# Miniprotein binders against b1l550, part 247

Target 1, 279 residues: b1l550
Amino acid sequence: MRLPEELLERARDIHSEAPSHRIKLDRVGSFGLKVPVEFKGFLLLAEADVWVSLPEGRRGVDLSRQVEAIYELSNPPKDPFSLCREAAISLLEKLNYADSSGVSIRFDAPLQDGESLKYYGVEISSIASDEIINKIRVEILGMTACPCTAELIRAYKSSEIAATHTQRSLGILEVSTKAEHPDPDKLASIIERAMSSPLRTYTKRPDEGGLVIRSLSNARLAEDVVREMIHLFLEEFGHLPEDTHILAAVRSMESVHMHDIYAERSFSLDEIRKEISSH
Key: E = the ipSAE of ESMFold2; O = the ipSAE of OpenDDE; V2 = 0.75 times the mean of E and O plus 0.25 times the DockQ between their complexes.

## First folded at step 19 (miniprotein)

Design yb22 (at its last fold request DockQ between E and O 0.98; V2 from the best seeds 0.84)
Fold by OpenDDE base, look of step 19:
Structure yb22 (fold): chain B 279 residues (1-279), chain A 89 residues (1-89)
Amino acid sequence: as target 1 above (279 residues)
Amino acid sequence: SEFTVEAEINGVRIRIEVEVDGKEIRITVTIEKDGRRIRFMYVITDPEKLAKYLEEIERIIKMFGVDPEEVKRLIEEVRRLIEELIERL
């Protein structure tokens, strides 16, 4: 049922009224929208959040315009990175009372694994004001082998390849930059290469054996993984603006403990370059 | 090597700054309308992505109510100037 449009002439515009308390809000919007996106030839249903700032003199945000802005841009489905940036800008243009806007898009990205698929988690954000800042968070599971236990077993049995405990580890790269969003596949690759081995969705027994042997021969602490992620990131993405901010982290789901091991480093490209040059 | 293209279309001021360093192309776009300014940037290391991002810039500028044909001409000029600059390096 649609109400007569003539009611708009008689009804107060509640959103444009002065609020009871003149307080600016940082974010007002719609969270948990579902939007179609095209990514590497896949059509995916992503989750999206859209928001704008609200000035102190306005009671509410026109939420319908926010929703319209992202859905207009999502038909036909397009690249989620372009969608994110374009939608953030569109929100500021459509909602002229806002001084800032933001869009966040979340999905599982498909990654080819032989004849099967694995995946990594992606969260893309764009925040628009006088400037646009783009943020990407990539999370992918890998495997780590403990070098400490390996060393103990090596000392005990004098074996060329020492047995050790292995576990799943979640690697995280979060990048905030004034440039466009970094390539998520490259970020995922950096994380996988920083671990003892990647995970496989499907493997035959010989391949499984090879995967485990690789992990044992490349045993790494959680700390080693983070440092390797940073090193590989600098090699691949050193061209980004110097004020680009990075979070590199790993959460190791330790197989011998009930708790996880966590390690992280937050830095800007300028900061980390100065640190490395000082050694 | 660098160049700047500026245009004013229907009261919207557009500035596109391009810097080329070897295979790296940095594009900074500034749009000014009704006293508001928006700036965004691309750092292109893969030449195959240049076309994609120029198309995106074109779409973004069109959101500000600018004549589509004038925007198209602006982007074509920027593309040409980038290509000329790359050929000289």
Scores: ipSAE 0.821, ipTM 0.937, lowest interface PAE 0.6, mean pLDDT 93
Fold by ESMFold2, look of step 19:
Structure yb22 (fold): chain B 279 residues (1-279), chain A 89 residues (1-89)
Amino acid sequence: as target 1 above (279 residues)
Amino acid sequence: SEFTVEAEINGVRIRIEVEVDGKEIRITVTIEKDGRRIRFMYVITDPEKLAKYLEEIERIIKMFGVDPEEVKRLIEEVRRLIEELIERL
């Protein structure tokens, strides 16, 4: 049952009142929404958060307008990156009392893996005020092979044995920029290429053997993976604005240890260029 | 190589700045309505995506409650000027 709309004439508009305590809020919104998106021909159900700032003189946010804004833009389903940028601006325009707005969208991105599929994690955001800042985080698993153990085994009795331990490693690239969101597939590719080998959804024995041989031929420390990710990122995305900020990281589940190894570097494009040019 | 297109549609001021440098197309959009200014940009290295981003810009400008026909003409002019600059390269 729907209540009569005429009651709106008699009820207080609580949201537009002044609050008892005049304190500005940074983020007021709806979190955990499910929105349809279209990515590379796939229709996905993504998780979204939407918010705006709330000035000190306003008691509440019109939450229904926030939710309506992103759902209107998600019909028909479209590219999640366009949705994110457009929704952030729409929120700021429609909720004119706010100084800023934000949208985040999370989904698992399908990735072709031979005749099968695999996936990687994507989280994007857009924060709008007098400018818009776009952020993307990509996480994908790969395989690393330890070069330290490989060298010890090589030295063992002058042996021709090529062996070392291998493990899953989680690669992370996070980019914050004034430009549009970078292509997530390119970020995922950079991470995989920095690893000793990609992971496969399925292999038969000859393919598995080849994957292992590739990993041994491309043995890398977690530190090496991070450095390679940075190198490959600069090759692909060096055109982005100079104040673009990047975080490159690896968390490796080392197969011979009870604990993980972690390596990380954050930088801006102008900072890393100066660092590299000094060598 | 660069150009700027400015328009005022129903009291909304729109400025689109385009710079073409080699294979790179930079588009900066500034929208001003009722004293509020929003500025955003694109750095396009794949020319196949130009149309997609111009359509996104058109949709964003329309959010400000302006005449859709005038927005369409503005975006078509920007696209034409970009294509002319690309032809000269």
Scores: ipSAE 0.772, ipTM 0.926, lowest interface PAE 1.0, mean pLDDT 90
ESMFold2 (binder alone), look of step 19: mean pLDDT 84; pTM 0.832
ESMFold2, fold request of step 20: ipSAE 0.745, 0.758, 0.770; ipTM 0.918, 0.921, 0.924
ESMFold2 (binder alone), fold request of step 20: mean pLDDT 84, 84, 84; pTM 0.838, 0.833, 0.836
OpenDDE base, fold request of step 20: ipSAE 0.817, 0.817, 0.819; ipTM 0.938, 0.937, 0.938

Design yb23 (at its last look DockQ between E and O 0.97; V2 from the best seeds 0.83)
Fold by OpenDDE base, look of step 19:
Structure yb23 (fold): chain B 279 residues (1-279), chain A 89 residues (1-89)
Amino acid sequence: as target 1 above (279 residues)
Amino acid sequence: SEFTVEAEINGVRIRIEVEVDGKEIRITVTIEKDGRRIRFMYVITDPEKLAKYLEEIERIIKMFGVDPEEVKRLIEEVKELIEEILERL
């Protein structure tokens, strides 16, 4: 049932009214939208959040306009990075009472693994005000081998390649920059290269053996992984603005413990360059 | 090498600042409308992405109700100036 449009002339615009309490809100929007995106030749259904700020003098946000803004830009489907940036700006233009806007888009990114696929998690965001800040978070699983146990066993057995415990580890890179979003495949590659070995969706027995041997030959602490991630990131993305902020982290699901090992470093490009130059 | 292109179209002020350092192209766009300012930036290290981001900038500017033909001319001017710089390198 659709109500007669003539009723709109008689109805108060509730959203434009003054609120009972004059308080600004930072974010008001629609969360858990599903939007189509094109990524590396795949059509994906991504989850999206859209929001704007609400001034103290306005009771509510026009939520329908927010939803329309992102869906207009999603047809035809485009890359999620352009969609994110464009939608954030469109929200500010369409909702002129807002001083800030934001868009977040989440999906699993396909990554080729021989004849099969693996994946990494992606969350991209754009926050618009007087300036636009773009944020990307990439999460991918890898494998680590413990160098401490390996050294103990090496000393005990006098073997060149010592047995050690291996575990699944989650690597995380989060980048916030005034530039465009960094390439997520490059970020995922940095994380994988920083670990003892990548994971494989499908392995034959000889390939599995080789994967494990590589891991044992490249044993790394969680701390080693994070430092390697930072090193590789600087080599690939050192051209980004100096105020670019990075979180590099790893969560190792240690196979000999009931708990996980976690390591992280948060830094700006300026800070880390000063740190490295001081040594 | 650096240059700035400025235009005022239908009450919207647009500034595009470009810095070229070797293979790196930095583009900063500022849009001013009705007393509001929005600034955003690209740092392009892959020349193949230049066209993509110029097209994005064009789409973004159009969101502000600017004449599409004027925006197109502005972006073409920026593109030509970048290409001239890149050819000299």
Scores: ipSAE 0.821, ipTM 0.937, lowest interface PAE 0.6, mean pLDDT 93
Fold by ESMFold2, look of step 19:
Structure yb23 (fold): chain B 279 residues (1-279), chain A 89 residues (1-89)
Amino acid sequence: as target 1 above (279 residues)
Amino acid sequence: SEFTVEAEINGVRIRIEVEVDGKEIRITVTIEKDGRRIRFMYVITDPEKLAKYLEEIERIIKMFGVDPEEVKRLIEEVKELIEEILERL
């Protein structure tokens, strides 16, 4: 049933009224939208959130305009990074009472793995006001091999045994910048290269043995995985604005313990350059 | 090398500032309409992505309700100037 449009002339516009409590809200929007995106030739179904700020003098947000803004830009499906940046600006332009807007988009990104595919997690956001801040978070699993146990086993009766425990570790890079979103594949590559070995979708026994041997020859503490991620990040993304903020972290699901190990470092580009230059 | 291109289209003021340092291209866009200003930037290290980001900038400027043909000419001017600078390098 569609109601007569002439009723709009008589109905109050609740959203444009002043609220009884004049309190500004930071984020009012629609969360959990399903949005099609095109990424590296794949059509993916992403989850998106859209929001705007709401001034103290306005009772409600035009939610249908928010949803329209992102869906209009998502048809036909396109690059999720362009969609995110464009939608954030579109929201701010369309909802002129807001002093800021935001969009977030989450999806699993395909990554070539031999003749197969694996996936890693991507979450991006763009927050627009008088400037735009773009954030990307990449999470990917890899393999780490413990160097402490490897050294203990090596020292055991001058043994030639090359052994240690290995485990899955979750690597995290999160970047907030005024420049466009960094390429997620490059971030994922940095994380995997910092670890002892990548994980595979499947292997045959000789290939599986090779992965384990590679991990043993690249045994690394979680702390050193984080340090290596930072080193590699600076090589690839040192061009970003100086106030770009990065978080690098690893959560290791230690195979021999009942608990996880976690290491992290956050920094701005100007901060870390000064730190490195002092050595 | 650096340059600035400015335009006013249908009451919307647009400023595109470009700095080229080696193969690194920095583009800062400022759009002002009805007293509100928005500023965003790109730091392009892969020249093959230049066209992609210029097309994005064109789409963003067009959101402000301006003549799309004038926006297209503005973006083509920026593209030509960047390409001339890159050709000298």
Scores: ipSAE 0.749, ipTM 0.920, lowest interface PAE 1.1, mean pLDDT 89
ESMFold2 (binder alone), look of step 19: mean pLDDT 84; pTM 0.835

Design yb3 (at its last fold request DockQ between E and O 0.98; V2 from the best seeds 0.84)
Fold by OpenDDE base, fold request of step 20:
Structure yb3 (fold): chain B 279 residues (1-279), chain A 89 residues (1-89)
Amino acid sequence: as target 1 above (279 residues)
Amino acid sequence: SEFTVEAEINGVRIRIEVTVNGREIRITVTIEKDGRRIRFMYVITDPEKLAKYLEEIERIIKMFGVDPEEVKRLIEEVRRLIEEILERL
């Protein structure tokens, strides 16, 4: 049932009214939208959040206009990174009372694994004001083997290949930059290369054995993983602006404990370069 | 090598600053409309991505209600100037 359009002329514009309390809001928007995106030939249904700031003198945001803005840009489906940047700017332009806008998009990125698929998690955002800041968070699971237990077993049995506990570890790279979003596949690759081995969706028995042996020969602490991630990141993305901020982290779901081992480093490119150059 | 292209289209001021250092292309876009300014940047290390990001910039500028043909000409000028620099390297 559509209400008679004539009612719109009689109804107060509640959103444009003065609020009872003159307080600016940082974010007002629609969260949990589903938007189609195209990524590496896949059509994906991503989750999106859209918001703008609300000035102290305005009661509410035109939420329908926010939703329209992102869906107009989502048809036809496009690259989620372009969508994110374009939508953030569109929101700021369309909602002229806002001094800032933002878009966040979340999806699982497909990654080829032989004849099957694996995936990594992606969360991107673009925040627009006088400038635009783009953020990407990539999460991918890998495998780590513990070097400490391996060393203990080696010392005890004098074995060339020491058994050790292995576990799934979640690697995280979060990058905030004034440049465009860094390539997510490159970020995922950095994380996988920093671990003892990648995970595989499918394994044939010989391949599984080889994967485990490889991990044992490349045993790494959580600390080693994070340091390696940072090293590889600097090699690949050292061209980004100096004020680019990075979080490198790993959460190892240790198979011998009920708890996880966690390690992280937060830094700017300028900061970490100075640190490395001082040694 | 660096250059700046500026245009005013339908009361919107657009500035595109380009710096080329080897194979790295930095593009900074500034759009000014109704007393508001927005600035955003691209750092392109793969020349194959240049076309994609120029198209994105074109779409973004069009969101400000400017003449699409004038925007197209502006972006084409930027493209040409970048290509001329890259050919000299």
Scores: ipSAE 0.824, ipTM 0.940, lowest interface PAE 0.6, mean pLDDT 93
Fold by ESMFold2, look of step 19:
Structure yb3 (fold): chain B 279 residues (1-279), chain A 89 residues (1-89)
Amino acid sequence: as target 1 above (279 residues)
Amino acid sequence: SEFTVEAEINGVRIRIEVTVNGREIRITVTIEKDGRRIRFMYVITDPEKLAKYLEEIERIIKMFGVDPEEVKRLIEEVRRLIEEILERL
């Protein structure tokens, strides 16, 4: 049932009224929207949040126009990064009373793994105001091998045994920049290459042996994984604006401990380059 | 090498600033309508992405309710100028 449009002339426009308490709001929006996206030929169902700022003199947000902005752009499905950036600008244009807008999009990204697929986590956002700030967070699992235990076992009675504990570790790269979102596959690759070995969806015995040998040959502390992620990031993305902010982190689910360990470093490109140049 | 293309379409002012340095193409877009300004940028190191981002810029400018044919001509002029610079390198 559709109500008569003539009612619009008789009803109060609640949203355009002044609120009883004149307090601006930073984020007013629709969260948990389901949005189709196209990524590397895959049609994925992503989850999105959309919001705008609300000035102190306006009681409410035109929520239908807010949701309309992202759904109009998502049909037909397209690249989630373009969708994110375009939707943030569309929100600001459609809701001209707002001084800022934001969009976030979350999905599991497929990644080629031999003749199969594996997945890693992606969350992107775009915040639009006078400028646009684009953020991407990538999370992917890898394998780490403890170098301290490896050295202790090597030294044990001068034995020929090569061994150490290995575990899954979650690597994280988060990038906030004025430039377009970095390629998530490149970020995932940086994280995997910083680990002792990648994780596979499945392996046959010869491949499994190779992964173990690789991990033992690349035994790394969680701290060194973070340092390597930073090094590789600078090689790949040093072209980004100097005020680009990065968080590099790893959470290692240590196989011989009751608890996880965690290492992280946050920096801007400007800051890290000065730090490296001073040594 | 640098250039700037400016246009005013249906009361919307558009400025596209481009820097080409080797394989790096930096594009900064400024759109101004009704006293509001928005500025965004791309740092393109993969030439396969140039067309994609120019198409994105075209779609964004069209959101401001401007003549789509004039926007198309503006974007084609930007593409042509980038190609001229790349040919000199």
Scores: ipSAE 0.771, ipTM 0.925, lowest interface PAE 1.0, mean pLDDT 90
ESMFold2 (binder alone), look of step 19: mean pLDDT 85; pTM 0.838
OpenDDE base, look of step 19: ipSAE 0.823; ipTM 0.938
ESMFold2, fold request of step 20: ipSAE 0.767, 0.753, 0.769; ipTM 0.923, 0.921, 0.925
ESMFold2 (binder alone), fold request of step 20: mean pLDDT 86, 86, 86; pTM 0.849, 0.850, 0.849
OpenDDE base, fold request of step 20: ipSAE 0.822, 0.815; ipTM 0.940, 0.937

Design yb4 (at its last fold request DockQ between E and O 0.97; V2 from the best seeds 0.85)
Fold by OpenDDE base, fold request of step 20:
Structure yb4 (fold): chain B 279 residues (1-279), chain A 89 residues (1-89)
Amino acid sequence: as target 1 above (279 residues)
Amino acid sequence: SEFTVEAEINGVRIRIEVTVNGREIRITVTIEKDGRRIRFMYVITDPEKLAKYLEEIERIIKLFGVDPEEVKRLIEEVRRLIEEILERL
């Protein structure tokens, strides 16, 4: 049932009214939207959040206009990174009372694994004000083998290939930059290369054995993984602005414990370069 | 090498600053409308991506309600100038 359009002329614009309390809000928007995106030839249904700031003198945000803004840009489906940046700017332009806007998009990125697929998690955002800041978070699972247990077993049995516990480990790279979003596949690759081995969606028996042996020969602490991630990141993305902020982290779901091992480093490119140059 | 292209289209001021250092292209776009300014940046290390990001910049500028043909001409000028620099390297 559509209400008569005549009612719109009689109804107060509640959103444009003065609020009872003159307080600015940082974010007002629609969360949990589903938007189609195209990524590496896949059509994906991503989750999106859209918001703007609300000045102290305005009661509410025109939420319908926010939703329209992102869907107009989502048809036809496009690259989620472009969508994110364009939508953030569109929101700021369309909602002229806002001094800032933001868009967040979440999806699982497909990654080819032989004849099958694996995936990594992607969360991107673009925050627009006088400038635009782009953020990407990539999460991918890998495998780690513990070097400490391996060393203990080696010492005990004098074995060339020491058994050790292996586990799934979640690697995380989060990058905030004034540049465009860094390439997500490159970020995922950095994380996988920093671990003992990648995970595989499918394994044939000989391949599985080889994967495990490889992990044992490349045993790494959680600390090693994070340091390697940082090293590889600097090699690949050292061209980003100096004020680019990075979080490198790993959460290892240790198979011998009920708890996880976690390691992280947060830094700017300028900071970490100074640190490395001082050694 | 660096250059700046500026235009005013339908009361919107657009500034595109480009710096080329080897294969790295930095593009900074500033858009000013109704007393508001927005600035955003691209750092392109793969020349194959240049076209993609120029198209994105074009789409973004169009969000401000400017004449699409004038925007197209502006972006084409930027493209030409970048290509001229890259050919000299």
Scores: ipSAE 0.835, ipTM 0.944, lowest interface PAE 0.6, mean pLDDT 93
Fold by ESMFold2, fold request of step 20:
Structure yb4 (fold): chain B 279 residues (1-279), chain A 89 residues (1-89)
Amino acid sequence: as target 1 above (279 residues)
Amino acid sequence: SEFTVEAEINGVRIRIEVTVNGREIRITVTIEKDGRRIRFMYVITDPEKLAKYLEEIERIIKLFGVDPEEVKRLIEEVRRLIEEILERL
């Protein structure tokens, strides 16, 4: 049953009223939307959140307009980064009482892995007000081999064993910038190259052996991985605006411990350049 | 090398500032409507992405309910000016 549209002229507009308590809200929105996107030839059903700020003098948000804004832009499906940036601006235009808007989109990104595929996690957002701030977070697993244990085993006088403990490590790069979102594949590549070895969907035994031997010859502490990620990031993305903010982190699921190890560094491009130039 | 293009379409004021340094293209867009200003930018290092981002900028400007043909002409002018600068390199 569809109610007559003329009732809209007779009914009170509840959400345009003043609220009982005049308190500004930072984020009022629709969360967990499923939105079609096109990424590198794949048609994916991504998860999205949309929101706007709500001024103290307005009781509610026009939530249907909010949802309408992103779905209008998602048909036909398109690049999630364009969708994110465009939707954030559309929200501000459609909901003119808001002084800021936001959109986040998250999906698993496919990556070529030999003859197969693997994946990494992507979450992007765009926050619009007087300016647009674009954020991307990339998470991908790699393998680390502990150099401390490797050195101890090599120093063991009677040992003919080359060994150390290895584990999966989760690498994280998060970038907040006024420029368009950085390419997620480049961020994922930076993380993988910083590890002792990438993970593979599968290998045959000779190739698996080679991968393990490579990881032993490229042993790295979690701290080493974070520093290498920063070095590689600056090489690839040093051109971004100076106030671009980066978080580089590793969470290592250490195979010989009951707990994880975590290392991180946050910086702006301006800050890290001053730090490097002071040495 | 740098240039600025300004237009007003159906009461919406648009300013597009472009800087070309070597192969890096910076585009800053400012849109003003009904007393509200919004500003966003691109830092393009891959020339194959220039057309994609100009099309995105065109779509964003159209969100403000302005004449799409005038927006198209504005973006074509920006593209033409960028191409002229790039040809001199």
Scores: ipSAE 0.786, ipTM 0.930, lowest interface PAE 1.0, mean pLDDT 90
ESMFold2, look of step 19: ipSAE 0.774; ipTM 0.927
ESMFold2 (binder alone), look of step 19: mean pLDDT 85; pTM 0.840
OpenDDE base, look of step 19: ipSAE 0.829; ipTM 0.940
ESMFold2, fold request of step 20: ipSAE 0.771, 0.755; ipTM 0.926, 0.922
ESMFold2 (binder alone), fold request of step 20: mean pLDDT 86, 86, 86; pTM 0.851, 0.851, 0.852
OpenDDE base, fold request of step 20: ipSAE 0.834, 0.831; ipTM 0.944, 0.942

